# Ledger of designs, part 20: VHH binders against Uncharacterized protein YDL144C

Target 1, 356 residues: Uncharacterized protein YDL144C, of Saccharomyces cerevisiae (q07589)
Amino acid sequence: MSRILVIGAGGVGVITALSLWLKKESDVSLVVRSDYDRVLKHGYTIESCDYGRLEGWRPHHIYSSVEDAASAADNQGYNYIVVTTKNIIDGPVNSRVSNIIRPVLEKNKELHGPQLTTHILLVQNGIDIEKEIWAEFPREQYRYTVLSGIQLIGSTKIGSGHISQVGQDHLSCGAFDPQDAAAIQAANDFVRMYSNEGQNFVEFDPRVRYSRWKKLLYNAAINTSTALVGLDVPRCLEFGVNKKSTEIEVFHPAMREIIAIAASEGIIIEEEFITMFTEITRKKVFKPSMCVDCEKGQLMELEVILGNPIRIAKRNGVATPTLSILYNLLVLVQAKLKERKGLLKFDEKTATLVDE
Short names: E, the ipSAE of ESMFold2; O, the ipSAE of OpenDDE; V2, 0.75 times the mean of E and O plus 0.25 times the DockQ between their complexes.

## First folded at step 8 (VHH; framework vhh_gefurulimab)

Design d5 (from c1 with W105Y; at its last look DockQ between E and O 0.07; V2 from the best seeds 0.00; counts 0 for: pae O 15.8 > 2, placed apart)
Fold by OpenDDE, look of step 8:
Structure d5 (fold): chain B 356 residues (1-356), chain A 121 residues (1-121)
Amino acid sequence: as target 1 above (356 residues)
Amino acid sequence: EVQLVESGGGLVKPGGSLRLSCAASGFTFSSYAAAWFRQAPGKEREFVSAISSGGRTVYADSVKGRFTISRDNAKNSLYLQMNSLRAEDTAVYYCAAKYPKTYNYGQYDYWGQGTLVTVSS
């Protein structure tokens, strides 16, 4: 039986753990930081459109930290690490994905050395998110694969130990390196272990890079714009000049720039997706994830959604006038959030950033 | 114009060796993953081997241990060293490329016209 550690106990993480648990093909561990005591004592209350209402639910194991999870690993170690936390490159050091997974990778290495391959599933937004892991953990020292998880789900933590899922779980899982046979197999195995027929949807993704570029049409254009202005998507559209300027002058140009960047890599994203992403959100009164993060005073996944694409664009000679403006303004918004959280200090006497 | 041009095919006896070459032009080959496919008469095209831009390789089980894929980015070239050839290796061999990486024949961006390899006694 595969041992799976889920890191991130938000709406996505808890439902991920629940899905694996319900399938009964995995030993499921969940890292629960802020709600650990409550969850330990009372379990989760989950209201799920996929699985109904659950009271007092717990996975097989809960831990208060990744370090505790690593320490508690039995002789088998962990086969999978599922990361559902936000990928914030410019955030605190402990928020970096490489640092998040390090305790478990080290423990696995200690227990089994080269005999255990750890499969790291990144259920995260953005592009080039796998590169950090490849850079930080040399292949000659560590045995691991990196898997892509692209999840469409409406799930939110609405209270301590309380999850509400109102949108069906749709997960696509594949290998970041399509030539890595072990990663490909691991992704397929995960699909099997995750699939609850009739409840959730999960599939193998044979073209992870394409899928991530495609999703960036929405994230890089609509998610970022809404975050900047603090509006839901329908208001963004209706409040525009003649009810058209937001779509024509912001969303579509941004999406076209993403398409152009992908094309510079030889990946062709169909133009029809521009219309699709706009239309599916036109009448849906909701705030996208980055907007919600910003409103809650939480850091955004800015670098993996806009920063990395723009860096690729610059490298490949692709003009991104719309994305660049969005990015540079949101960098300031992110800095504001950091300052409020005490992560950034500004000296008003000298009008300079205080270097720590 | 993007081009992939295969060469090196021919007639060889069972147990013999052959080296295929693929010359790329019209795009930045060094940034692309590259692969060999083959199609035997009356059969579907099948994956043979691939190499990433960084040099990582993968092989089909049927050719593992016998074939070696390599690349020379300075020459914009892809190679396939085929040893211990068998009758079942008879096929048209195709060179393909995609950015950044791929293993699925349906996802490759560029294809050559192919070179025929015949293994016969």
Scores: ipSAE 0.000, ipTM 0.235, lowest interface PAE 15.8, mean pLDDT 92
Fold by ESMFold2, look of step 8:
Structure d5 (fold): chain B 356 residues (1-356), chain A 121 residues (1-121)
Amino acid sequence: as target 1 above (356 residues)
Amino acid sequence: EVQLVESGGGLVKPGGSLRLSCAASGFTFSSYAAAWFRQAPGKEREFVSAISSGGRTVYADSVKGRFTISRDNAKNSLYLQMNSLRAEDTAVYYCAAKYPKTYNYGQYDYWGQGTLVTVSS
């Protein structure tokens, strides 16, 4: 039976663990931080549009840290590590994905040497998110694959040990390397282990890079813009000059820039998706995830959504005037959030940033 | 062997036109996305235009409305029609091709040697 460690116990991570647990084809562990004591004693209360109401629910195992989860697996190891945390590469070093997963990779290596392949599933937004893993864990020393999970779900933590899922779970899972047969098989196996027929929607993604670039049309143009101004999409559209300027002067130009960047990487995205992504939430008074994160005072996935595409654009000679202004303004918002969280210090006497 | 060979470069006055060609051999060109890049002296390479295997096109903002990318899969050829040329278009133009399902960061799989376009009064 596959042994799966889910890292991150927000709305996404808990529903991910629940979906795997309900299928009964895997041994499901969850790393729980702030809610650990509550969940250990009482379990989760979950109100799910997919699964109904559950009270007192736990996965098979919970741990307060990845280190503890890795230690507890010393007789078996983990087949899958499912990372559902936000990918804040400009955040604290110990929150980097490579550092988060390292205890499990090291323990699997200690227990099994080259006999156990660890399948790392990144359920995170953005482009080039797998690059750090390949750089940090050489193939000569570690046996692993890297899988992509694009999850479209409306699930939030609404209290200690309390999850509300109001949007149905859609997961696309595929291999970052489409020539890696083991990764392809692992992604298909995960689809099978995650699929609860009639309750969620799960599919294999044969073209992960295309899918992630396509989703960036929304994330790099709309998710970012709403986060900058603190408004839902309908308000952004209605408040524009003549009710038009937001889509014509901000959303569409940003999306065209993403299409050009993707094309400079050999990935051709259809222009009709510009209209599709502009329209999908026009009539839904709902704040996108980056806007919600900013409103909660939490750091944004800024680098993987905007920073990485802009760096690619600079390498390939693609002009990004709209994306660049969005990015540079959001860098200031991110710095403000870091300062409020104590991760950045400004010296008021010298009017200068204290060096890291 | 895989080859991409550009031709059609030359000297042209501002406002003029040129048509670049790229002959592909040694691979199934019709299955590949193809692109033009350019590099001016002393500057970094920059993206110009791309075309999918199915004929969908993308243009850099600086050339949109002036340049047209096209392909002829029967002749294994890629083209760039350049109209309303400006001094800023002076560069070596490179043909490139990428199999869309290949996992590569920031790189087309195959590149030509380039053809020089000079736009001067």
Scores: ipSAE 0.473, ipTM 0.830, lowest interface PAE 3.3, mean pLDDT 91
ESMFold2 (binder alone), look of step 8: mean pLDDT 87; pTM 0.891

Design d6 (from c1 with W105E; at its last look DockQ between E and O 0.01; V2 from the best seeds 0.00; counts 0 for: pae O 15.8 > 2, placed apart)
Fold by OpenDDE, look of step 8:
Structure d6 (fold): chain B 356 residues (1-356), chain A 121 residues (1-121)
Amino acid sequence: as target 1 above (356 residues)
Amino acid sequence: EVQLVESGGGLVKPGGSLRLSCAASGFTFSSYAAAWFRQAPGKEREFVSAISSGGRTVYADSVKGRFTISRDNAKNSLYLQMNSLRAEDTAVYYCAAKYPKTYNEGQYDYWGQGTLVTVSS
């Protein structure tokens, strides 16, 4: 039986753990940081459109930290690490994905050395998110694969130990390296272990890079823009000049720039997706994730959604005038959030950033 | 240009079988959920069947056990095998596709022009 550690106990993480648990093909551990005592004592209350209402639910194991989870690893170690936390490159050091997974990778290495391959599933937004792991953990010393998880789900932590899922879970899982046979197999295995027929949707993704670029049409254009202005998508569209300017002057140009960047890598995203992404959201009164994060005073996944694409664009000689403006303005918004959280300090006497 | 083109419609006797095809072009069909709808004369368009990008299927109660939806992503094609056809199955059948990859959420993005199926003795 595969041992799976889920890191991140938000709406996504808890439902991920629940799905694995319900399938009964995995030993499921969940890292619960802020709500650990509550969950330990009372379990989760989950209202799920996929699985109904659950009271007092717990996975097989809960831990207060990744370190505790690592320490508690038995002689089998962990086969999978599922990361559902936000990927915030410019956030606190402890929020870096490499640092998050390090305790478990080290423990696995200690226990089994080269005999255990750890499969790291990144259920995160953005592009080039696997590169940090590859850079931090030499493959000569560590045995692991990195898997991509692209999840569409409406799930939120609405209280301590309380999860509400109002949107069905759809997960696409594949290998970041399309030539990595072990990763491909691990992704397929995960799809099997995750699939609850009739409840959730999960599939193998043979085109991870393509899928991530495609999703960036929405995230890099609509998610970022809404975050900047603090509006839901329909208001963004309706409030535009003649009800057209947001779509024609912001969303479409941004999406076209993403398409151009992907094309510079030989990946062809169909132009029809530009209109499609706009239309599917036109009448849905909701705020995208980055917008919600910003309003809640939480850091955004800015670098993996805009920063990395723009860096690729610059490297490949692709012009990104719209994305660049969005990025540079949101960098300031992100900095404001950091300052409020005490992550940045500005000295008003000298009008300079204080390096800590 | 995005296109969905239905084919396979025609006249069939009650109890007979027919296979509809839908050819997609101009977009990555494999990334879309796909569905069949039908519209009888004087009636509203109704859902018949859908298939997710992953191959999960759903059917209207009226066609369960008689119709089978399938897809071939390599051929960018959607199919509807219709068995045990009834007079009430007479309609124009439409192929549709939508993003995201699930068949349950949102309106369909692309529609075909339809193919006529007539079930008559």
Scores: ipSAE 0.000, ipTM 0.234, lowest interface PAE 15.8, mean pLDDT 92
Fold by ESMFold2, look of step 8:
Parts: C-alpha cells; sequence; structure tokens
Structure d6 (fold): chain B 356 residues (1-356), chain A 121 residues (1-121)
C-alpha cells in the first residue's frame, strides 16, 4: 500500500487527502498547521459536491509539521509527497518547496537509501516549478521523480476544519519529463489511487508542459487582472469600457503573449482557447484564487505565473507589453503584502528599502 | 545526419516580399513543431513564428498580418512568406524544429545555419 503525505491543508489539500482515503489503496497522511488541534479533536466537516457531507473526518494520520510527519511514518517513509501549498518563490526561505519537502527526502534516504524512489507531486500553479527541486536535490544524492498535478476544483477552507467543495474535482497528473519511465509509471499509479469512479475525474497527462502553458492563459491574464482590481470576472468584463475593453485590451492580448512565449519553447497552443478561457467564468460571480489570496493578505504565486514566462520571453525574444505591465503592477502589490507581513521594511526617513 | 537548410534570403527593398524555405532531412519532420527565429546584428535571437505538426500557427506581434508560416510535410519543408518588408526585418533567419515530447526548456532540438534577409533602400 502506498504511503502518501499530503502537504497543505487548504481546500485542495483536504479534498486530495479525502479522495485518496476513499479509494482505499493508500495510507494517507496530512500536514495540518493552523487547524491541527481542531481537526485532532473534531475532525473535518466537509461539504463536497463530489462526496457529500462528512462530519468528523480524518485521514489515516495527521501531523502538525512536516518534521513530525517524516519522523512518524513507522520508519517506512513515504512513497509520494503531494505538495498543495502555494508556490511563492519570492517568499520566506522556509516556505520554499525544497525546504518544505527536505525532511521527508532525508528520512526516506536514511531509511531506504537508494531503494525507495520518492515521487514528488506538485499540485501548484505555474511553469518551471520543477526546476527548484532539480536544483536543490542532485540525482547522485537523492532518488526521486517530479510529477505535475493540474487541479481544476472549486474547494475552499471556509472555517477551522471546515471545507466547502462546490466544483467537481478534475485532476490531470503526469511526468514533467515525458522520457522518464519511472515518473510516467508513478503518475499512472497516482491516477489509479486517486480515481473514485463516478465521483471525480482524474487522468494521466502525457503532455504536462503543454497543459501547464495552456492553463497559464487563464492564470496569467485573468487571475492576475482580478487580483489587481479586487473584482470577480463578471465585474471585470461588465465594468470595462463599452463592456468590451477588459477582454479585448487586457485578457486577450495577455493570452496571445502566453501563446507566443509557449510557441518560442516549441509548445503550440490553439488560439481557440483564448475565447474558451475568457468565457468559462464570465457568468460565475466569485473571485479567482489569486484575487482571493491577495484579499486574505497572502502572498501571490506571482513568479511562477508571470515572472517565469516573462523571463522565458526575454530569453527568446518575445514581446510581452501586456504581461509586463501586469507583472510590474503586481510586484508592487506583492511588496505591499510583504510589508504588511513584516517581510519587507521601508525606511520612511530615507524613502528607501531596508536591505537586510 | 539531421539537417535544416534555409534558402531564399537576399536583398529586398522596403515594402517588398520574399519567401524563405527550409529543407529538413535526417529525421521525421512531420512529427515536429517547426519555427522561424531571426537575429539582427548585435541583438538577441527573437521568435518570429511557429507551426505545429498539424498546421496550427503562431506569430510574433511584430510580424502578424505580414508574414505567413506554412509547411509541406510531404516535401519535408517549412516556409515563411514575408510581405510588406521593413528595415527592422533585416536579420539572419533561422529554421528550427522541436519534437513536442523532448524536455529541454527554452530550446528547439534542431537549428539551421540561417539565411540573410536585408531590407534596404
Amino acid sequence: as target 1 above (356 residues)
Amino acid sequence: EVQLVESGGGLVKPGGSLRLSCAASGFTFSSYAAAWFRQAPGKEREFVSAISSGGRTVYADSVKGRFTISRDNAKNSLYLQMNSLRAEDTAVYYCAAKYPKTYNEGQYDYWGQGTLVTVSS
């Protein structure tokens, strides 16, 4: 039975743990930070469009930290590490994905040496998110694969230990390196372990890079724009000049730039997806995830959604006037959030940032 | 041996037209995405246009409406029809191909040696 550690107990992470638990093919552990005591005593209350209402639910194991989870695995370690936290590469160093997963990788190495390959599944937005893992964990020292999880789900934490899922779970899981046979096998195994027939939809993704670039059409154009202005998509569209300027002058140009950047990397995305992604939330009065993160005072996944594609564009000679404006304005919003959290200090006497 | 060989470059006046060709050999071109890049003297190489194995096209904003990329898989050839040429289109144009499943961030797998296009009065 596969031993799976889910890191991150937001709406996505809890439903991920629940889906794995219901399948009965894995031993499911969840790292629960702020809600740990509540969930320990009372379990989760889950209202799920896929699975119905559950009260007092817990996965097989819960832990208050990754360190505790790594120490506890009955000295067996974990086959999979599923990362559902936001990927904030410009955030605190202890929140970097490599630092989050390191205790588990070290424990697996201690227990099994090269005999256990650790499968790291990144259920996070953006592109180039696998690069940090490869840079921080040399293959001569660690045995692992890196898998991609693209989750299309409407699930949120609405209170301590309380999860509301209103959008059906759709997970696409694949290998970042489509030539890595071990990663391909691990991704297919995860699809099997996650699939609850008739209740969710899960599939193997043979073209992870294509899928992530395609999802960036929405993330880089719409998530970003709504976060800047604090509005849901219908309001952004209706408030535009002649009810058209937002889609014509902001959403569509940003999406075209993403398509050009992907093409400069040899990844061809059909232009029909511009209309598709513009329309899928036109009539849905709720705020996309980056907008919600910003309003909660949480740092945004800015670099993996906008920073990384812009860096690729500069390297490949692709013009990004729309994306660059969005990025530079959101850098200011991110700095404001960092200042509020004490991660950035501005010296008002000198009108300069404090470097330390 | 894998080869991409560009041809059709030359000197042309502003407003003129030129058609570039790229002959592919030594690999199954029909399975590859293909692209044109260009590099003006003293500048970094920049993306011009790409076409999927199935014929879907993408253009850089600076050339959209003026350039047309196409391919003939039976002839293992890639083309770039360049209309309404401007001085800023002066560059060495490179043909490139990428197998979609190859992981190599920021790189096409195969590159030609380039053909010079000079747009000058």
Scores: ipSAE 0.519, ipTM 0.848, lowest interface PAE 2.5, mean pLDDT 91
ESMFold2 (binder alone), look of step 8: mean pLDDT 87; pTM 0.888

## First folded at step 9 (VHH; framework vhh_gefurulimab)

Design e1 (from c1 with Y99T; at its last look DockQ between E and O 0.66; V2 from the best seeds 0.00; counts 0 for: pae E 3.2 > 2)
Fold by OpenDDE, look of step 10:
Structure e1 (fold): chain B 356 residues (1-356), chain A 121 residues (1-121)
Amino acid sequence: as target 1 above (356 residues)
Amino acid sequence: EVQLVESGGGLVKPGGSLRLSCAASGFTFSSYAAAWFRQAPGKEREFVSAISSGGRTVYADSVKGRFTISRDNAKNSLYLQMNSLRAEDTAVYYCAAKTPKTYNWGQYDYWGQGTLVTVSS
């Protein structure tokens, strides 16, 4: 039986753990940081459109930290690490994915050496998110695969130990390295272990990079713009000049730039998705995740959604006038959030950043 | 040996037209995405256009409406029809191709040596 450690106990993480648990094909551990005591004592209250209402639910194991999970009493390694935390590379150093997973990866190595391949599933937004892991953990020294998880789900932590899922769970899972047979197999295995027929939707993704570029049409254009202005998508559209300027001058150009960047890598995304992503939210009063994060004073997934694409664009000679403006303005918004959180210090006497 | 060979470059007046060709050998060029890039003097390499195996096309904004990328599978070749040429289009143009192994990876693996296009009055 596969041992799976889920890191991140938000709406996504808890439902992920629940899905795996319900399938009964894996030993499920969940890292619960802030709500550990409550969850340990009372379990989770979950209101799920997929699984109904659950009271007092717990996975097989709960840990207060990744370190504790790594040092579990039975001291067994994990086959999978599922990361559901937001990927914020410009956030606190300890929140970097490589640092989050390091204790478990090291422990696995210590316990089993080359006999255990650790499969790291990144259920995160953005592109090039796997590169951090590859850079920090040389494949010559560590045995692991990196898997892509693209999840569409409406799930939120609404209180301590309380999860509300109002949108069905859709997960697409594949290998970041298309030539990694072990990763491909691991992704397929995960799909099997995760799939609850009639409840969630899970599929293997044979084109991970394509899928991530495609999703970036929405995230790079709509998530970013809405976060910047603090509006839901319908208001963004309706409040535009002649009800057209947001779509024609911001969303579409941004999406076309993403298509161009992908094309510069040989990934050709259909133009029809521009219309699709615009229309899918035109009449749905909804604030995208980045907008919500910003409003809650949480750091945004800015670098993986805009920073990395723009870096690729620069490397490959793709003009990104729209994305660049969005990025550079949101960098300032991100800095503002950091300052409020005490991650940045600005000296007003000297008008200079103190902690760089 | 895998090889991409560009041809068709030359001197042309502003407003003129030119057609570039890229002939592939050593692999099935038509099975995967291909692209044109260009590099002007003193500038970095710039994406121009790409075409999928199925014929879907993407263009840089700077060349939209003026350039047309196409391919001939029977000839294992890629083309770039350039119309309404401008001085700023002056560059060495390179063709690039995806490979079977990395068709869904974030890079072109094969590159030609380039062909010079000079647009000048």
Scores: ipSAE 0.784, ipTM 0.929, lowest interface PAE 0.6, mean pLDDT 94
Fold by ESMFold2, look of step 9:
Structure e1 (fold): chain B 356 residues (1-356), chain A 121 residues (1-121)
Amino acid sequence: as target 1 above (356 residues)
Amino acid sequence: EVQLVESGGGLVKPGGSLRLSCAASGFTFSSYAAAWFRQAPGKEREFVSAISSGGRTVYADSVKGRFTISRDNAKNSLYLQMNSLRAEDTAVYYCAAKTPKTYNWGQYDYWGQGTLVTVSS
């Protein structure tokens, strides 16, 4: 039975742990930070469109930190590390994915050496998110695979230990390295362990970079625009000049730029998806995740959604006038969020940023 | 061995047309995505256009409506028809190909040596 550590106990992470737990084919551990004491005593209350209402639910194990989970694994280790946290590479250094997972990788190596291959599943938005893992963990020292998880789910934490899932869970799981047979097998195994017949939808993804670039059409154009202005998609569309300017002058140009950047990397995305992503939420009054994060005063996944594509565009000579405006304005929004959180300090007497 | 050889570059007046060819050898061209890039002297290389193995095309905004990428899989060839040429189109043009095996790893795998296009009065 595979031992799975889920890192991140937001709406996505808790439903991920629940889906694995319900299948009864894995030993499920969850890192629960702020809600640890509440969940220890009372378990989760979960209202799920896929699984119904659960009261007092816990996975097989909960921990208050990744370090504690790694120490508790002294006898066995973890076959999978499932990262559901936001990837904020411009945030605090302890929020880097490599730093988050390092205690588990070191413990697995200590316990098993080369006999245990650690499968790292990144259920995070963005492009090039796997590169940090390859850079920080040399193959001569660590035995691992890196898997991509694209999860479309409407699940939120609505209170301490209380999860509301109103959007059906769809997961696409695949290997970042299409030549890594062990990664391909691990992704297929995860699909099996996550699948609950008739309740969720899970599939193997043979083209993970294509899938991530395709999702980036929505994320880089719409998720970002809604975050900048604090509006849901229907309002962004209806409030535009002649009810057209937002899609014609913002969404579509940004998506065309993403298509060109992907093509400069050899990934060809069909232009029909521009219309698809524009229409999929035209009549659905809800705010995309980046907009919600901004409203809650939380840092955005700005660099993996916009920064990384723009850096690729610069390297490959792709013009990005729309994405660049969105990015540079959102850099200011991110700085405002950091200042409010005490992560950035401005000296008003000198009108300069204080270096810390 | 895989080879990509560009041809068709030359001197052309503004508003004129030119057709570039890229002959591919040493691989099954029909399975590859292919692209044109260009680099003006002293400037960074920039993306021009790409075509998938299935024939779908993408263009940089600066060339859209003026340039047409195409492929002839029977002849293992990639083409770029350039119309309404401008001085800013002056560059060395490179063809590139990306194997299906590496489409998840980023940049194009194979590059040609380039062919010079000069647009001047």
Scores: ipSAE 0.486, ipTM 0.831, lowest interface PAE 3.1, mean pLDDT 90
ESMFold2 (binder alone), look of step 9: mean pLDDT 85; pTM 0.863
OpenDDE, look of step 9: ipSAE 0.755; ipTM 0.919
ESMFold2, look of step 10: ipSAE 0.466; ipTM 0.823
ESMFold2 (binder alone), look of step 10: mean pLDDT 85; pTM 0.862

Design e2 (from c1 with K101R; at its last look DockQ between E and O 0.67; V2 from the best seeds 0.00; counts 0 for: pae O 9.3 > 2)
Fold by ESMFold2, look of step 9:
Structure e2 (fold): chain B 356 residues (1-356), chain A 121 residues (1-121)
Amino acid sequence: as target 1 above (356 residues)
Amino acid sequence: EVQLVESGGGLVKPGGSLRLSCAASGFTFSSYAAAWFRQAPGKEREFVSAISSGGRTVYADSVKGRFTISRDNAKNSLYLQMNSLRAEDTAVYYCAAKYPRTYNWGQYDYWGQGTLVTVSS
């Protein structure tokens, strides 16, 4: 039975743990930070369009930190580390994925050396998210694979120990390296362990780089725009000049820029997806995840969604006028969120940023 | 031996046309995505256009409507028809190919040596 550690107890992480737990084929551990005491004592209350209402639910194990999970009594290591935290590379140092997973990788190496391959599944948005792991954990010293999880789900933590899932869970799981047989097998195994037939949709993804670039059409154009203005997609479309300017002057140009950047990386995205992503929630009053993050006062995954593709565009000579405007305005929104959280300080007497 | 060889460059007046060719050998070109890049003197290389193995095309905004990328898989060849040329199109043009499932081998796997296009009076 696979031992799986899910890191991140937001809406995505809790539903991920629940789906694995319901299948009864894995030993499921969840790292719960701020809600640990509440969940230990009372469990989760979950209202799920996929799984119904649950009261007092817990996975097999909960821990208050990754360090505790790695050091737990009877710990035989973990076969999978499932990272569901937001990837905020411009945020606190402790939020870097390499720092989050290091205690488990070190413990697995201490316990098993090369005999246990750790499968690191990144259920996070964006591109180039796997590069940090390869840079920080040389393959001659650590035995692991890196897997991609693209999870389209409408799940939100709405209070301490309270999860609301109003959008059905769709998970695409695959290997970042399509020539790594161990990673491919691990991704297929995860699909089986996660699948609850009739309740969710889970598939193996044979081309994860293509899938992530394709998803960026939505994330870099729509998720970002809604976050900037604080509106759901239908409002963004209906409030535009003549009910057209948002899609014609913002969404579509941004998506075309993403297609050009992907092409400069050798990945050809079909233009039909511009229309598909524009229409998929036109009639659904639903705020995308980045918009929700802003509304909750939480930092956005800005660099992995917009920063990274723009950096690729600069290196490859691809013009990004629409993406660059969105990015630079959202950098200001991110700074405002950081200031509100005490992560950034502005000296109003000098009109300058305070060094820390 | 993997090889991409560009041809068709030269001197042309503004408003003129050129057709670039790229001959591929030593690999199964039909399964690869292919692209044109260009590099002006003293500047970074920039993306021009790409075409999938199935013939779907992408263009940089600066060349849309003026340039047409195409491929002939039976002849292992990639083409760039360049119309309405401008002085800013002056650059060395490179063809490139990428196997779609390759990871960690740069943006494109194979590159040609380039062919110079000069647009000047």
Scores: ipSAE 0.247, ipTM 0.714, lowest interface PAE 6.0, mean pLDDT 90
Fold by OpenDDE, look of step 9:
Order: sequence, then structure tokens, then C-alpha cells
Structure e2 (fold): chain B 356 residues (1-356), chain A 121 residues (1-121)
Amino acid sequence: as target 1 above (356 residues)
Amino acid sequence: EVQLVESGGGLVKPGGSLRLSCAASGFTFSSYAAAWFRQAPGKEREFVSAISSGGRTVYADSVKGRFTISRDNAKNSLYLQMNSLRAEDTAVYYCAAKYPRTYNWGQYDYWGQGTLVTVSS
């Protein structure tokens, strides 16, 4: 039986753990940081459109930290690490994905050496998110694969130990390296272990890079813009000049730039998705994730959603005038959030950032 | 030996048309995405257009409506029909091919040597 460690106990993480647990093909561990004591004592209350209402639910194991999960007395290593935390490269150092997974990779190596391949599933937004892991963990020393998880779900932590899922879980899982046979197999295995027929939707993704670029049409254009202005998508559209300027002057140009960047890599995204992403959101009164993060005073996934694409664009000679403006303005918004959180210090006497 | 050889470049007047060709050899061209890039003097190489192995196309905004990318897999050839040419289209044009399922994202596997297109009155 595969041992799976889920890191991140938000709405996504808890439902992910629940889905795996319900399938009964995995030993499921969940890292719970802030709500550890409550969850340990009382379990989760989950209201799920997929699975109904659950009271007092717990996975097989709960840990207060990744370190604890790694050092648990009965730990035989983990086959899978599922990371559901937000990927914030410019955030605190301890929040970097490489640092988050390091304790488990080290423990697996210690316990089993080359006999255990750890499959790291990144259920995160953005592009080039796998590069950090590959850079930090040489394959000569570590045995692992990196898998992509693209999840569409409406799930939120609404209280301590309380999860509300109002949107069906749709997960697409594949290998970041399409030539990695072990990764491909691991992704297929995960799809099997995750699938609860009739409740959730999960599928193997044979073209992870394509899928991630495609999703960036929405995230890089709509998610970022809404975050900047603090509006839901329908208001963004309706409040535009003649109810058209937001779509024509912001969303579409941004999406076209994403398409161009992908094309520079030989990945062709159909332009029909521009219209599709706009239309699916036109009548849905909701704030996208980055907008919500910003309003809550949380750091945004800015670098993986805009920074990385723009870097690729620069490298490949693709012009990104719209994305660049969005990025540079949101960098300032992110900095504001960092300052409020004490991650940046500005000296008003000298009007300079304090070098730490 | 893998080769991409561009042809069809030359001098053309503004408003004129030119058709570039790229002949591929030494690999299974039909399995590859293909693209055109261009580099003007003193400027960075920029993306122009791409076509997937399945025939899906995309264009840079600067050339949309004027350029058409196409391929003939039977002839292992890539084409770029350029209409309504402008002075700013002056550049060395490169053809490139990329296997779509390789992890070397952002890098094309094979490049041509380029063909010069000069748009001048």
C-alpha cells in the first residue's frame, strides 16, 4: 500500500486527503499546522458536494509539521508527497517547496536509499514550478519524480477544522518530464488511488506543459487583474468602458501574450480558449484566488503565475507589454503585503529598503 | 545529419509579398512542432509564428493577418507566406523544430541558419 503525505491542510489539501482516504488504497498522512490540536482532538467537519457531510473525520495519520511526519517512530518512508500549499517563491524561505519537502526526502533516503523513489505531486498553479526541486535535489543523490497536479475545485477552510467544498473536484495529474517513465507510471497510479467513481473527477494528463500554459490564460490574465483591482470577474467586465474595455484591452491581450510565449516553446494553444475563459467567468460572481489572497492580506502566487512566464518570454524574445504591466504593479502590491507582514522593512528616513 | 535549410529570402518593397521555405532532413519532421523566428540587426530574436505537428497555428501580434504559416509533411517542409510586408519586418528569418513532448521547454531542438528578408523602398 502506498504511503502518501499530504502537505497543506487548506480546503484543497483536506479534500485531497479525504479522497485518497475514501478510496482505501493508500495510507494517508496529513500535515496540519495551525489546527493540529483541534483536528487531533475532534477531527474535521467537512461539507462536501462530492462526499456529503462528514463529522470528526481524520486521515490515517496527522502531523503538526513535515519534520514530525518525517521523523515519526513508525515511519517507513513515503511513496508520495502531495504539496497543496501555495507556491510563493518570493515568500518566506521556509515556505519554499524545496524546503517543505526536504525533511521527507532526506528521511526516505536515509531509510531506503536508492530503493525508494519518492513521487512529488505539486498541486499548484503556475509554470516552471518543478525547476526549484530539480535544482535543489540532484538526481544523483536523490530518487524522486515530480508530478503535476492541476486541480479545479471549490473548497475552502471556513473555520478551524471545518472545510466547505462547493465545487466538484477535478484533478489532472501527469509527469512534468514527459520522458520520465517512472513519473508517468506514478501519475497513473495516483489517478487510480485518487479516483472515487461518481464523486470526483481525476484523469491522467499526457501534456502537462500544455495544460499549465492553458490554465495560465485564465490565471495570468483574469486572476491577476482581479487581484490588482479587488473586484470579482463580472464586475471587472461590466465596469469597463462600454462594458468592453476590460475584456478587449486587458484580458484578451494578456491571454494572447501567454499563447505567444507557449508558442515560442512549440506549444500551440488554441485561441478559442481566450473566448472560453472569458465566457465561463462572465456570469459567475466570484473573486479568483489571487484576489482573495490579496484581500485577506496573504501573499499571492505572483512569481509562478506571471514572473516565470515573463522570464520565458524575455528569453525567447516574446513581447509581453500587458503581462509586464500587470506583473510590475502586482509586485508592488505583493511588496505592500510583505511589508505588512514584516517581511520587508522600509526606512522612511532614507526612503530605502532596509538591507537585511 | 539533421538539417533545416531556409530559402526564399530577398529584397522586397513595402507592401510586397514573400514566401519563405524551410526544408527539413535527417529527422521525422512530421512529429515536430515547427516555428519561425526572426532577428533584426541589433535586436533580440523574436517569435513570429508556430505550427503544431497537428497543424494548429499561432502568430505574433505583429504579424497576425499578414503572415501565414503552413507545413507539408510529405515534403518535410515549413512555409511562411508573408504579405503586406513592412520595413520593420526586415530581419533574418529562422526556422526551428521542436519535439512537443521533450522536457527541454523553451528550446527548440533544431534551428536553421536563417534567410535574410529585407523590406525597403
Scores: ipSAE 0.008, ipTM 0.275, lowest interface PAE 9.3, mean pLDDT 92
ESMFold2 (binder alone), look of step 9: mean pLDDT 88; pTM 0.890

